# Ledger of designs, part 357: VH-VL binders against q0aze0

Target 1, 268 residues: q0aze0
Amino acid sequence: MKIILVNNRFKENTEKKAQEIAGQLSALNVEVIIDNGLDEPYAGTVDFIMVLGGDGTMLRAARRYGQRAIPVLGVNMGTVGFLSNIEINELAEYLPLILREEYSLEARMMLEVAVFQQQSLLTRVFCLNELLLRSNSPRMLSFALEISGQKLEPYRGDGLIVSTTTGSTAYSLSAGGPIADPQLDAFIVTPVASHIINKRPLVVSPEREISLHLLEEREAIIGIDGQIKMDFGAENRVLIKRAPHPLLMVNLKAKPFFTSIDRSLQRQ

## First folded at step 14 (VH-VL)

Design CC83 (framework fv_inotuzumab)
Fold by ESMFold2-Fast, scan of step 14:
Structure CC83 (fold): chain C 268 residues (1-268), chain A 123 residues (1-123), chain B 112 residues (1-112)
Amino acid sequence: as target 1 above (268 residues)
Amino acid sequence: EVQLVQSGAEVKKPGASVKVSCKASGYTFTDYAIHWVRQAPGQGLEWIGGINTYTGDTYYRRKFQGRVTMTADTSTSTVYMELSSLRSEDTAVYYCARDESYYDYLSGYFDYWGQGTLVTVSS
Amino acid sequence: DVQVTQSPSSLSASVGDRVTITCRSSQSLVYSEGNTYLSWYLHKPGKAPQLLIYDVSTRFSGVPDRFSGSGSGTDFTLTISSLQPEDFATYYCLQATHLPLTFGQGTKVEIK
């Protein structure tokens, strides 16, 4: 069995904990690859991915490995989060189940984001939460939104979010979007500080293709899961569609989504 | 309008502790980590540490571990840095600065800064 | 610790000059998916530092286009294409790929 351990660069002791876990697994004849984010994603075949960290670390793992149809387990390091399944102090209890491949999988849809300049593809990335188009200056944006060939009236405001259902509780929620059951597959399209009073969030089929481009020369940024940022100008276009593969999240322990989000919202 | 407002200047004796506050306004407090950076007289900028206001995770430069503590109070949108066992070498202007975060991810640049707090350690 | 070294430590220049400041790290600053956590700051006595450039080459909101950043891996450059009176200051680079975060020692740009 070969396992990738994914950690983050800012959590104290994650590198040490990854090495400790790698030592334990090696003693059990499991091959371990550590992904600390400094190298290219491991290109070889692997059986399992274990993410040591919070939701941001899971999002990075999803972008790097989510399209390979490999089970991904989120192991929380004692911080808040919704994408982790077990706590680090529970790992020893669940490790035999992991090694025997005795767990269930939950599929989470992902976005495929393609950014063009003129007619040329600049980049293609995948993400689990959302794409954010935002102004990078004090001036609001004027932009076009097209959904499966249907051209909507121009948008004016600070930006737009195109989110998965998993991302419904991230930037989309902050911008006034609905909370979605992450087991549903859908895009949520949420305006950011729209100047047009009646622009509402849209919930659309995951089979739709969404395109965005600026209608005027403005400084703008495309953000991917809050972590990757790219300049976006009037010569650019972005195309968003459902990624070919969902992220396969390992479920070892029941985590009740609705009671967790309800508790979080009551604390605001 | 984004603002980070720090507490006023402090004069301390060697061996004492100082607690500097940084009050944030004009944005969602938990969307940004707060870091602390100091500048001693005639020296450059030195990173002390930071706190992720969403997760509560703290990051300290090893040199200060054991005598620095950073805390965040979400109800008042205020971050505190407490430095104990003060020495004359701790005389510096201390700045707080914000760093865009996304859960446990940090962007790693400081877009807005507090005005600075002069801490003088003298006998 | 990752060491960050700026060159030069000081320079004298006149208004209208092109100024180049270099920042070199002892280890690669490239992180996941090409993210490179290198930023540049302007600092004047009695004032807080100000962000100029982040992610190697992205200008912060409101920063004049005479400021530009470039580089990759371990070698980074801040360029001021035509120095203005308000640009006489000390400049710092910051690496945030590796803990602890480390600033360069600073480059003082003085009137010739």
Scores: ipSAE 0.765, ipTM 0.894, lowest interface PAE 1.2, mean pLDDT 91

Design CC84 (framework fv_inotuzumab)
Fold by ESMFold2-Fast, scan of step 14:
Structure CC84 (fold): chain C 268 residues (1-268), chain A 123 residues (1-123), chain B 112 residues (1-112)
Amino acid sequence: as target 1 above (268 residues)
Amino acid sequence: EVQLVQSGAEVKKPGASVKVSCKASGYTFTDYAIHWVRQAPGQGLEWIGGINTYTGDTYYRRKFQGRVTMTADTSTSTVYMELSSLRSEDTAVYYCARDESYYDYLSGYFDYWGQGTLVTVSS
Amino acid sequence: DVQVTQSPSSLSASVGDRVTITCRSSQSLVYSEGNTYLSWYLHKPGKAPQLLIYDVSTRFSGVPDRFSGSGSGTDFTLTISSLQPEDFATYYCLQATHFPYTFGQGTKVEIK
C-alpha cells in the first residue's frame, strides 16, 4: 500500500508530525510519500492520500491529486475545518479501518479552469472551491459572462465568483451567495459588489460551460481557491467546466454539514 | 477604508513584558492573518511572527519562541502581541501588517500596515 | 533560515533614472504549483512600509506602472523605470515561501 501525506509550509510541528506518521505507517508495511509542496506532484500510482492540515491544505491536495480518483482523507491538526473528517488525535484509532479500506467515499465536484490569451491556451487548472474574478484596482470591472454560449447582459462591479457547491461556504458566501448542500452538483455564480442592482446569484447545471472576459482594459486578477493568482486582462478569456473526476473524500466519522455550518455562522 | 490602528508608545524596564494591540477595521477580520514586524534603530525590517485570525494558528520565529504570544479577539477585531523578558535589543518600532488568508493558507505578502508602535527598553 | 540578500545596499540616482534592485535567496522560493512568495516594499522614515509588488511580478493596487518585478527561483529584481522624487526611500524584499518569513537587509535609494 502506498500513501501520500500532504502537509503545509507554515506549522513548525507539521513536518515532525508527518515524519512520525510516516514511521508508524512504515512499521505497518505501508510505503509513504511526503508532499510538502516543494516538489512536483508524485507521478506514481498511490492507494490513499492523507492530508495533514486545514481546509487550505486539502484544497491544495485536491488541485494536485483530485483528478486521479484516489481516496483523500482530511486530518485536522487542531483547527476547525469543513473538509477534514477526523482529528489528528483520532488517527491511531482509525488507522486499522484505513488499512482495511473500511470507509465510505463522498464525491465532491471540481472545476476545470482554462485560461486563454486570444485563442492560445495559457494554463489549465482544477479546483475544489471556486474561481474569483476581481478588480485589482479601485476601479470596477466591466465584463461579459456567457453560459453555454448564451451571452448575458454585461456585468459591472468588483468581480464574479464561479463556485462548486463545496465552495458555497467560502468566497461565494461572503459575496451573498447561497449555502448549498455539497452533495449537490451545481455551479453557483455570485456577483461581487455589482453596480447593476438586478444581478443575482445563479445556480446552474454542472454540465454547462461558463466563459468570462473583460469588456474594458482594467487591472484584474483571477483567483483559484484563494491560493493561485493570475493577471487577467482584456486579451484574456477563461472557460470553466465541470472537471472530469470528482474529489473522493473519505468518511470514517459522521460529520453533519448543516449543523457544522450553523454553529460556524452563530460564532459571529 | 482599510485601517490597522496600533496602541501607543511604551517604555519598559529590562525583564518586563509589553503588550501591543492592532485594531482592524474596514474589512472582514477573519479573511486576513496579522503579522508583526519590527525595526530596531539603524536596522532593517525583522519578521517576528503572525496569527491566522480564522484558524487561530500562530507562527513564531524561533528567536522569539517562548517570549512572544499573539492572540486575536474576533469580537473587537483586535490582535495583540505580547513580548516578555524584554532586553535592550528589543527597542524597536513594532508594526502589525495583514496577510490575506484562505483557511490555513497565507498569501505571503503584507498589503496594509499599522502606523507602528515604538517600544523602548531602558533602565 | 533562508537568507535573503539585496544588492546594492545603497545607490545614488537622479529623477528620471532607471533603477534596478536585486534580491537573492539562499534557497529556491518556488512552492506548490509554481507559487513564488516574493514581495517588495517601500519604506520611508516615520511611515509604515508600503507594498509595491507581490508574487514576484504583480503590482499592488494603486502602485504606479514605473514599478515592475521579475525573476524566478532564487534571483529577483525590482525595477523603477523612471525615478520620481517620491521614490527616494529604502526598499525591502520579503520571502514567504519558507518558514520563517525573511526580509532582505534593504536597499537605500538616495538623491544624487
Scores: ipSAE 0.756, ipTM 0.884, lowest interface PAE 1.1, mean pLDDT 91

Design CC85 (framework fv_inotuzumab)
Fold by ESMFold2-Fast, scan of step 14:
Structure CC85 (fold): chain C 268 residues (1-268), chain A 123 residues (1-123), chain B 112 residues (1-112)
Amino acid sequence: as target 1 above (268 residues)
Amino acid sequence: EVQLVQSGAEVKKPGASVKVSCKASGYTFTDYAIHWVRQAPGQGLEWIGGINTYTGDTYYRRKFQGRVTMTADTSTSTVYMELSSLRSEDTAVYYCARDESYYDYLSGYFDYWGQGTLVTVSS
Amino acid sequence: DVQVTQSPSSLSASVGDRVTITCRSSQSLVYSEGNTYLSWYLHKPGKAPQLLIYDVSTRFSGVPDRFSGSGSGTDFTLTISSLQPEDFATYYCLQATHFPRTFGQGTKVEIK
């Protein structure tokens, strides 16, 4: 059996914990690969992915491995978040269940994001939460939004978010988007509204194709799950589709999505 | 407008502790981590550590581990750095600085900085 | 720790000059997902450091276009195309790819 441990490169203690867990798993004849994000994703056959950290670390794991149909378990290291299933101090209790494959899986849709310069593909990435298009200056953007070949009236404002249902509680929520049941498959298109425009969030079929391009020369950025940022200019176009495979999240413990988000909103 | 305002200068004896505050305004406090960087007289900048204001998670350089504690108070949008067992070489200007965070993920750069707090350690 | 070395440690220049500062890391700063966590800061005595460039080449909001960053892997450069009076300062690069975050030792740009 081969397991990838994905850890947070910003934390020395997380790396030490990953080494400790790797040692324990090796004693049980489990091969362990540690992924701190610096190297390319491990390309070989893998049976299970264990993410040591919070939501941000899970988002990185989803981008790197989410399309491979491998079970992914979020193990919380004492942080606040929605994507972890168990706490680190519970790992020893659940490890026998993991090794015997005694758990359920929840499928979470992902986005496929392709960025072009005219007709040339510049990059293709996958993400679990969202793509954000935003201005990188005080000036508003003017941009075109097309949904499955249907051209909407031009958008004028600070930007736009195209989110999965899992991402409904991330940037989309802050921009006024709806809270979505993560068991639903849908795109949520939320404008980053200025006082000048009053566009409503859209909830559309995950089979739709969404494209974006600037109508004026502006300094803009495309953000992927808040972690990857790239310049976006008038010569660029982005195409967003449902990713071919969902992320397979491991459930060892019941997770109270609606009560968790309700408490979070009361706090924030 | 983003602003980080730090507490005033401190003079401490060797072996004492100092607690410096950094009050944030002009943005959503929990969307950004706050880090601490110091500069001793005649030296360069040195990263001490940081705190994720959303998760409460801390990141300390090993050199300061066991001597530094960072805390965040969401109700006052204030981050504190406490440094104990002070030595004369801890004399420095201490800066707080903001790092965009996405949950437990950090942007990797410091966009806005506090004005600095001079901590002098002398007998 | 990843060591970050700047060169030169100091230089003398006149207003209008093109100045180049180099930052070299002991290990690659490439993050496999496309960002390289290298940033540049301007620092003057008695003032807070100020962000100039992040992610190697992205200019921070409000920073004049005379400042530019470039590089990859282990070698990075900050260029000031036409030095202004307010640019006489110490410049620092910061790597944040590896824990702990480490600054270069600084490059002082002095009046000739």
Scores: ipSAE 0.563, ipTM 0.819, lowest interface PAE 2.5, mean pLDDT 89

Design CC86 (framework fv_inotuzumab)
Fold by ESMFold2-Fast, scan of step 14:
Structure CC86 (fold): chain C 268 residues (1-268), chain A 123 residues (1-123), chain B 112 residues (1-112)
Amino acid sequence: as target 1 above (268 residues)
Amino acid sequence: EVQLVQSGAEVKKPGASVKVSCKASGYTFTDYAIHWVRQAPGQGLEWIGGINTYTGDTYYRRKFQGRVTMTADTSTSTVYMELSSLRSEDTAVYYCARDESYYDYLSGYFDYWGQGTLVTVSS
Amino acid sequence: DVQVTQSPSSLSASVGDRVTITCRSSQSLVYSEGNTYLSWYLHKPGKAPQLLIYDVSTRFSGVPDRFSGSGSGTDFTLTISSLQPEDFATYYCLQATHFPWTFGQGTKVEIK
């Protein structure tokens, strides 16, 4: 069995814990690869991915490995989050279940984001939460949104978010989008500080294709899961669709989504 | 609109502790981590550490580990840095600075800074 | 710790001059997906530092276009195409790829 341990670059304790866990797994004849984000994603065959950290670390793991149909377990290191399933102090208890493959999987849709310059593809990335288009200057944006070839009236404002249901509690929520059950597959399209009062969040089929481009030359950026930023100008176009594979999240114990989000909102 | 306002200058004896505050306004407090950077007289900028205001995670440079404690009070949008066992080498201007965060992800740059707090350690 | 060295430590220049400051790290600053956590700051005595450039080459909002950043891997450059009176200051680079985060020692730009 081969397991990838994904950890955060910012935490010394996470690095130490990853080494400790790697040692424990090696003693059980499990091959371990540590991914701290500094190297390219491991290219070989992998049986399981264990994410040591918070939701941001899980999002990075999803971008790197989510399209390979490999089980991914979030292990909470004392960080607030929605994407972890067990606590680090529970790992020893659940490890036998992991090694015997005695767990259920929850599928979470992902976005496929393709960015073009004129007619050439610049990059193609996958993400679990959202794409954010935003102004990179004090000036508001004017941009076009197309949904499955249907051209909507122009948008004017600070930007737009195209989110998965998993991402409904991230940037989309902050911009006024709905909280969505992550068991549903849908795109949530949420305007950011729109100057047009009737531009509401949209919930659309994940089979639709969403296209964005600027109507005026402005300094803008595209953000992917809050971690990757790319310049976006009038020569650029972005195409968003459902990724070919969902992220397969390991479920070792039940976590009540609605109770968890309710508590989180009461603390804000 | 965005402001980080720090507490006033402090004079301390060696061995004492100091607690500096950084009050944020004009933005959503939990969307940005707050870091602390100091500059000793005649020296350059030195990163001390930071706190993720959403997760509560702290990041301390090893040199300060065991002497520095950073806390955040979301109800007042204020971050505190407490430095104990003060030495003459700790005499510096201490700045707080914000770093855009996304859950436990840190963007790694400081877009807005506090005005600075002079801490003088002398006997 | 990753060492960050700036060159030169100081320089003298006149208004209108092109100024180039370099920043070299002891290890590559390239992270996942090509992210490179290198930023530049302007600092004047008695004032807080100000962000100029982040992610190697992205100008912060409101920063004049005479400031530009470039580089990759271990070698980075801040360029001021036409120095203005308000640009006489000390400049710092910061790497945030490796823990702990490390500033360069600073480059002082003085009036010639």
Scores: ipSAE 0.771, ipTM 0.896, lowest interface PAE 1.2, mean pLDDT 91

Design CC9 (framework fv_inotuzumab)
Fold by ESMFold2-Fast, scan of step 14:
Structure CC9 (fold): chain C 268 residues (1-268), chain A 123 residues (1-123), chain B 112 residues (1-112)
Amino acid sequence: as target 1 above (268 residues)
Amino acid sequence: EVQLVQSGAEVKKPGASVKVSCKASGYTFTDYAIHWVRQAPGQGLEWIGGINTYTGDTYYRRKFQGRVTMTADTSTSTVYMELSSLRSEDTAVYYCAREESYYDYLSGYFDYWGQGTLVTVSS
Amino acid sequence: DVQVTQSPSSLSASVGDRVTITCRSSQSLVYSEGNTYLSWYLHKPGKAPQLLIYDVSTRFSGVPDRFSGSGSGTDFTLTISSLQPEDFATYYCLQATHFPLTFGQGTKVEIK
């Protein structure tokens, strides 16, 4: 059995804990690969991925490994999170269930993001939460949005978010988007400070293809899950569609999404 | 408008502790980590550590271990840095600076900075 | 710790000059997803540092076009295409790929 431990590179306790867990697993004849994000993703066959950290660390694991149909378990290291299933102090209790494969899986849709310069593909990346198009200057953007070949009236504002339902509680929420049940598959398209009246968030079939490009030369950036940033100019186009495979998240115990989000909103 | 406003200058004796505040306004406090960077007279910038205001995670440079504590008060949008067992070498201007965060992810750059707090350690 | 070395430590220039500052890291700053956490700051006497460039080459909002960043791996460059009076300052690079975060020692740009 081979397990990847994904950890946060900046937290000393997380790195130390990853080494401790790796030792425990090795004692049980489990081969362990530690991924702190500095090396290329492990290319070999693995049976399970354990993410040690918060939601940001889970998002990185999803981008690196989410398309491989491998079970991914989020282990929280001490703060609240929406993508973790168990706490670190519960790991010893649940480890036998993990090793016997006695758990359920929850599928979460992902985005496939393809960025072009002119006619050439520059990059293709997968993400769990969202793509954010935003201005990198005080000037607002003017940009075109197409949904399955349907050209909408031009957008003018600070940007646009294309989100999964998992991402509905991230940037999309801050921009006025709806809270969506992560069990649903849909794109959520949320404008950021639109200057055009009546531009509302859209909830769109995950079978749709979404295209974005700038109508005027501006300094803009596209962001992927808040972690990958790319310059975006008038010669660029981005194409967003449903990723081929969902992220397979491990459920070892019930996690009540609605009460968790409700509590989070009360603290604001 | 984004602002980070720091507390005023401090004069301390060797062995004392100092607590400097950094009050944030004009943005969502928990979307940004706050770091502390100092500059001793005639020296360059030195990173001390930071706190993720969303998670509460702290990150300290090893040379300050056991001497530095960073805390965040979400209700007042204020971060504090307490440095104990002060030495003359701790005389410096201390800056707070914000780093965009996305949950436990840190973006790796400081976009807005406080005005600085001069801490003088003298006998 | 990852060492970050700037060169030169100081330089003299005139308004209108092209100025180049380099930053070299003892280890690669490339993250596995292609992100390179290298940023540049301007620090003037009596003022707080200001962000100029982040992610190697992305200009921060409001920063003039004369500032540009380039580089990859371990070697990075900040270029000022036509130096202005307000640009006489000390410049710092910061690496944030490896813990702990490390600043270069600084490059002072002085009037000739």
Scores: ipSAE 0.732, ipTM 0.877, lowest interface PAE 1.2, mean pLDDT 90

Design DD1 (framework fv_inotuzumab)
Fold by ESMFold2-Fast, scan of step 14:
Structure DD1 (fold): chain C 268 residues (1-268), chain A 121 residues (1-121), chain B 112 residues (1-112)
Amino acid sequence: as target 1 above (268 residues)
Amino acid sequence: EVQLVQSGAEVKKPGASVKVSCKASGYTFTNYYIHWVRQAPGQGLEWIGGINPSGGWTTYRRKFQGRVTMTADTSTSTVYMELSSLRSEDTAVYYCTRDYEGTYLFSPDYWGQGTLVTVSS
Amino acid sequence: DVQVTQSPSSLSASVGDRVTITCRSSQSLADDYGDTFLSWYLHKPGKAPQLLIYGISNRFSGVPDRFSGSGSGTDFTLTISSLQPEDFATYYCLQGTDQPYTFGQGTKVEIK
């Protein structure tokens, strides 16, 4: 068995813990590749991906490896989050189940985001939560939204979020979007501080293509999973569609989504 | 082994343009951003901008917008940075550097040897 | 812009000394997930900068154990536990969290 350990390199002393876990796995005849995020993703075949960290680390792992149809387990290292399944203190207990492949998988849809300048493809990225278009200055944006070739009335405001159902509890929630069952496949389109009355969040089929472009030259950015940030101008266009493969999330213990989100919302 | 090899020193007059090259080897060229950082005499390091060689997408520090252009040639694994309307304060050593995560996290690992650009009469 | 300030600007030391360099940011470097993108570089005249520490405390491959990083929020530290002859150089911290990415002004470590 070959496992990738994706470590949270952005916290103090995480490399030491990753090395410790790698040693434990090696003692069980597991080949371990540690991914610290400085290089391109490991290109070889692997059987399992173990993510050591919170939601941020899981989003990064999904971006790097989510399209490979490999089981991905989130192991929480002390932070509260929605994307981990077990705690680090439980890892030794669950290792035998992992090695025997005694777990279930949940498929989580991902977005494919393609950014163009004129007719040229500038970049293509995958993400688990959302794309955010937002103003990078005090001035509001004026932009066009098309859904499967249907041209909507212009939007004016601070931006727009296009989210997966997994992302419904992230930025989309903060902007007034609905909480969605992550077992559903859908895009959630949520306006950010819309200046036009009655611009509502939309829930649309994941078979649709969504495109965005600016109607006026403004300082804007597009954000991917709250991590990647890219300049976006009037000569740019973004196309969003369902990614070819879902992220395969490992489920070792029952985690009741609705009671978990309910508790989290009461704390806000 | 990862290497970034830059073109040689340049001397330019004020108002001219300079084009510096950075040739990459030892990795998949199109999978990493290349960023440019400069150091003027007696000053610290200053980030200029970066390019995704795969699609040619660029991001520039605002103060250089309109004067800097970055391009990539995938056939030769080479990135170019062109700086126009040169001023005496553009005299600096210019470095190219590699970064996988693009604009999420800037933590470049490998650097070119540097190219001295001198702007004087 | 996030400003990054190093202290001291220079110091003199002898081989075997413990050296501490600090880096302070004008605002927290944590992203929305609490992750911090702070790295340290060694630079010598006529040479390329070299990555020493990334993500506050992680040593880059090949970097000797005498180098360590620590910190949180706005205050970060690079420590060299026992200075060696090849360590006389200028050190820079880098915040990679927000564009424009910014380096500290540098700390020059000189022979006493």
Scores: ipSAE 0.559, ipTM 0.813, lowest interface PAE 2.7, mean pLDDT 89

Design DD10 (framework fv_inotuzumab)
Fold by ESMFold2-Fast, scan of step 14:
Structure DD10 (fold): chain C 268 residues (1-268), chain A 121 residues (1-121), chain B 112 residues (1-112)
Amino acid sequence: as target 1 above (268 residues)
Amino acid sequence: EVQLVQSGAEVKKPGASVKVSCKASGYTFTNYYIHWVRQAPGQGLEWIGGINPSGGYTTYRRKFQGRVTMTADTSTSTVYMELSSLRSEDTAVYYCTRDYEGTYLFSPDYWGQGTLVTVSS
Amino acid sequence: DVQVTQSPSSLSASVGDRVTITCRSSQSLADDYGDTFLSWYLHKPGKAPQLLIYGISNRFSGVPDRFSGSGSGTDFTLTISSLQPEDFATYYCLQGTDWPYTFGQGTKVEIK
């Protein structure tokens, strides 16, 4: 078996912890590739991806490896998150099940984001949670939203979020979007501080294509999973669609989504 | 064996333009961003901007916007930085450096040897 | 813009000394997930900068174990446990979390 071990990028002593776990896996005849996030993703074939860290590390792993249809396990090493399945102190208990492939998989949809300058493709990226369009200055944006060729009335406000159902509990929630069952496939389109009182979050088919462009030259940025950030001007257009493959998340123990989100909302 | 090899030293007059090259080898050129960082005599390091060689997307520090242009030639695995309207304050060693996620978060690993650009009258 | 300030600007030391360099940011460098893009570089005249530490405390490949990093929020430290002759250099911290990316002004470690 060959496993990619994605460590928690940019937290204290993560290389030391990754090396320790890699040593334990090697003692069990598992080949380990350590991904610390500084280099390009490992290009070879692997059987399993183990992500050591919190939600941020899982989002990075999903962007790097999510389209390969390989099982991905989130192993939490800190405070509670939504994307990990087991705690690091439980790894030894569950490792025999991992090695025997005795687990279930949950498919989570992902977004494919393509950014253009006029007709030229500048970048294409995949993400698990959302794309955020936001103003990078105190001035509000004026922008156009098109859903599968249907042009909506212009938006005015601080921005817009296009989210997966997995992302419904991330930035979309903070902007007033609905909490969605992550087993559903849908885009959630949530306005950010809209100056038009009747602009509501939209829940649309994941088969639709969503495009965005600015109607006025403004300082704006696109954020992807809170990790990738790029300038977005009036000469740019973004196209969002369902990614070809879902992220295959490993379930080794029950993590009840609804009770987890309910508890999270009660915290101050 | 990642290498970034830069063009040689340049001497320019105020108001001129300079174009510095950075040739990459030992990795997949289009998978990494290339950023430019300079160091003026007696000063610290200063980030100028970066380019995604895959699509040509660029991000520039506002101070240099309008004076700097970064381009990439995928056929030669080379990134160029052109700085126009040169002033004496632009005298510096210019470095290229690579970073996998440089348009969002910046943690460069390998650097070119540097190119001295002298702006003098 | 996030500013980073190093202290001291220069430091005199002898081989074998423990050296500590501090980097302070004007704003917290942690993103929403707690990831901190704070790196340390060694720079010698006529040579390219070299990555020593990334993510506050993680040692880059090939970097000797006498180099260590620590810190959180706005205050970060690079420590050299036992200074060697090749360690006399200028050290820079780098904030890579937000545009524009900013380096500290540098700390020159000189022979006493």
Scores: ipSAE 0.481, ipTM 0.785, lowest interface PAE 3.6, mean pLDDT 88

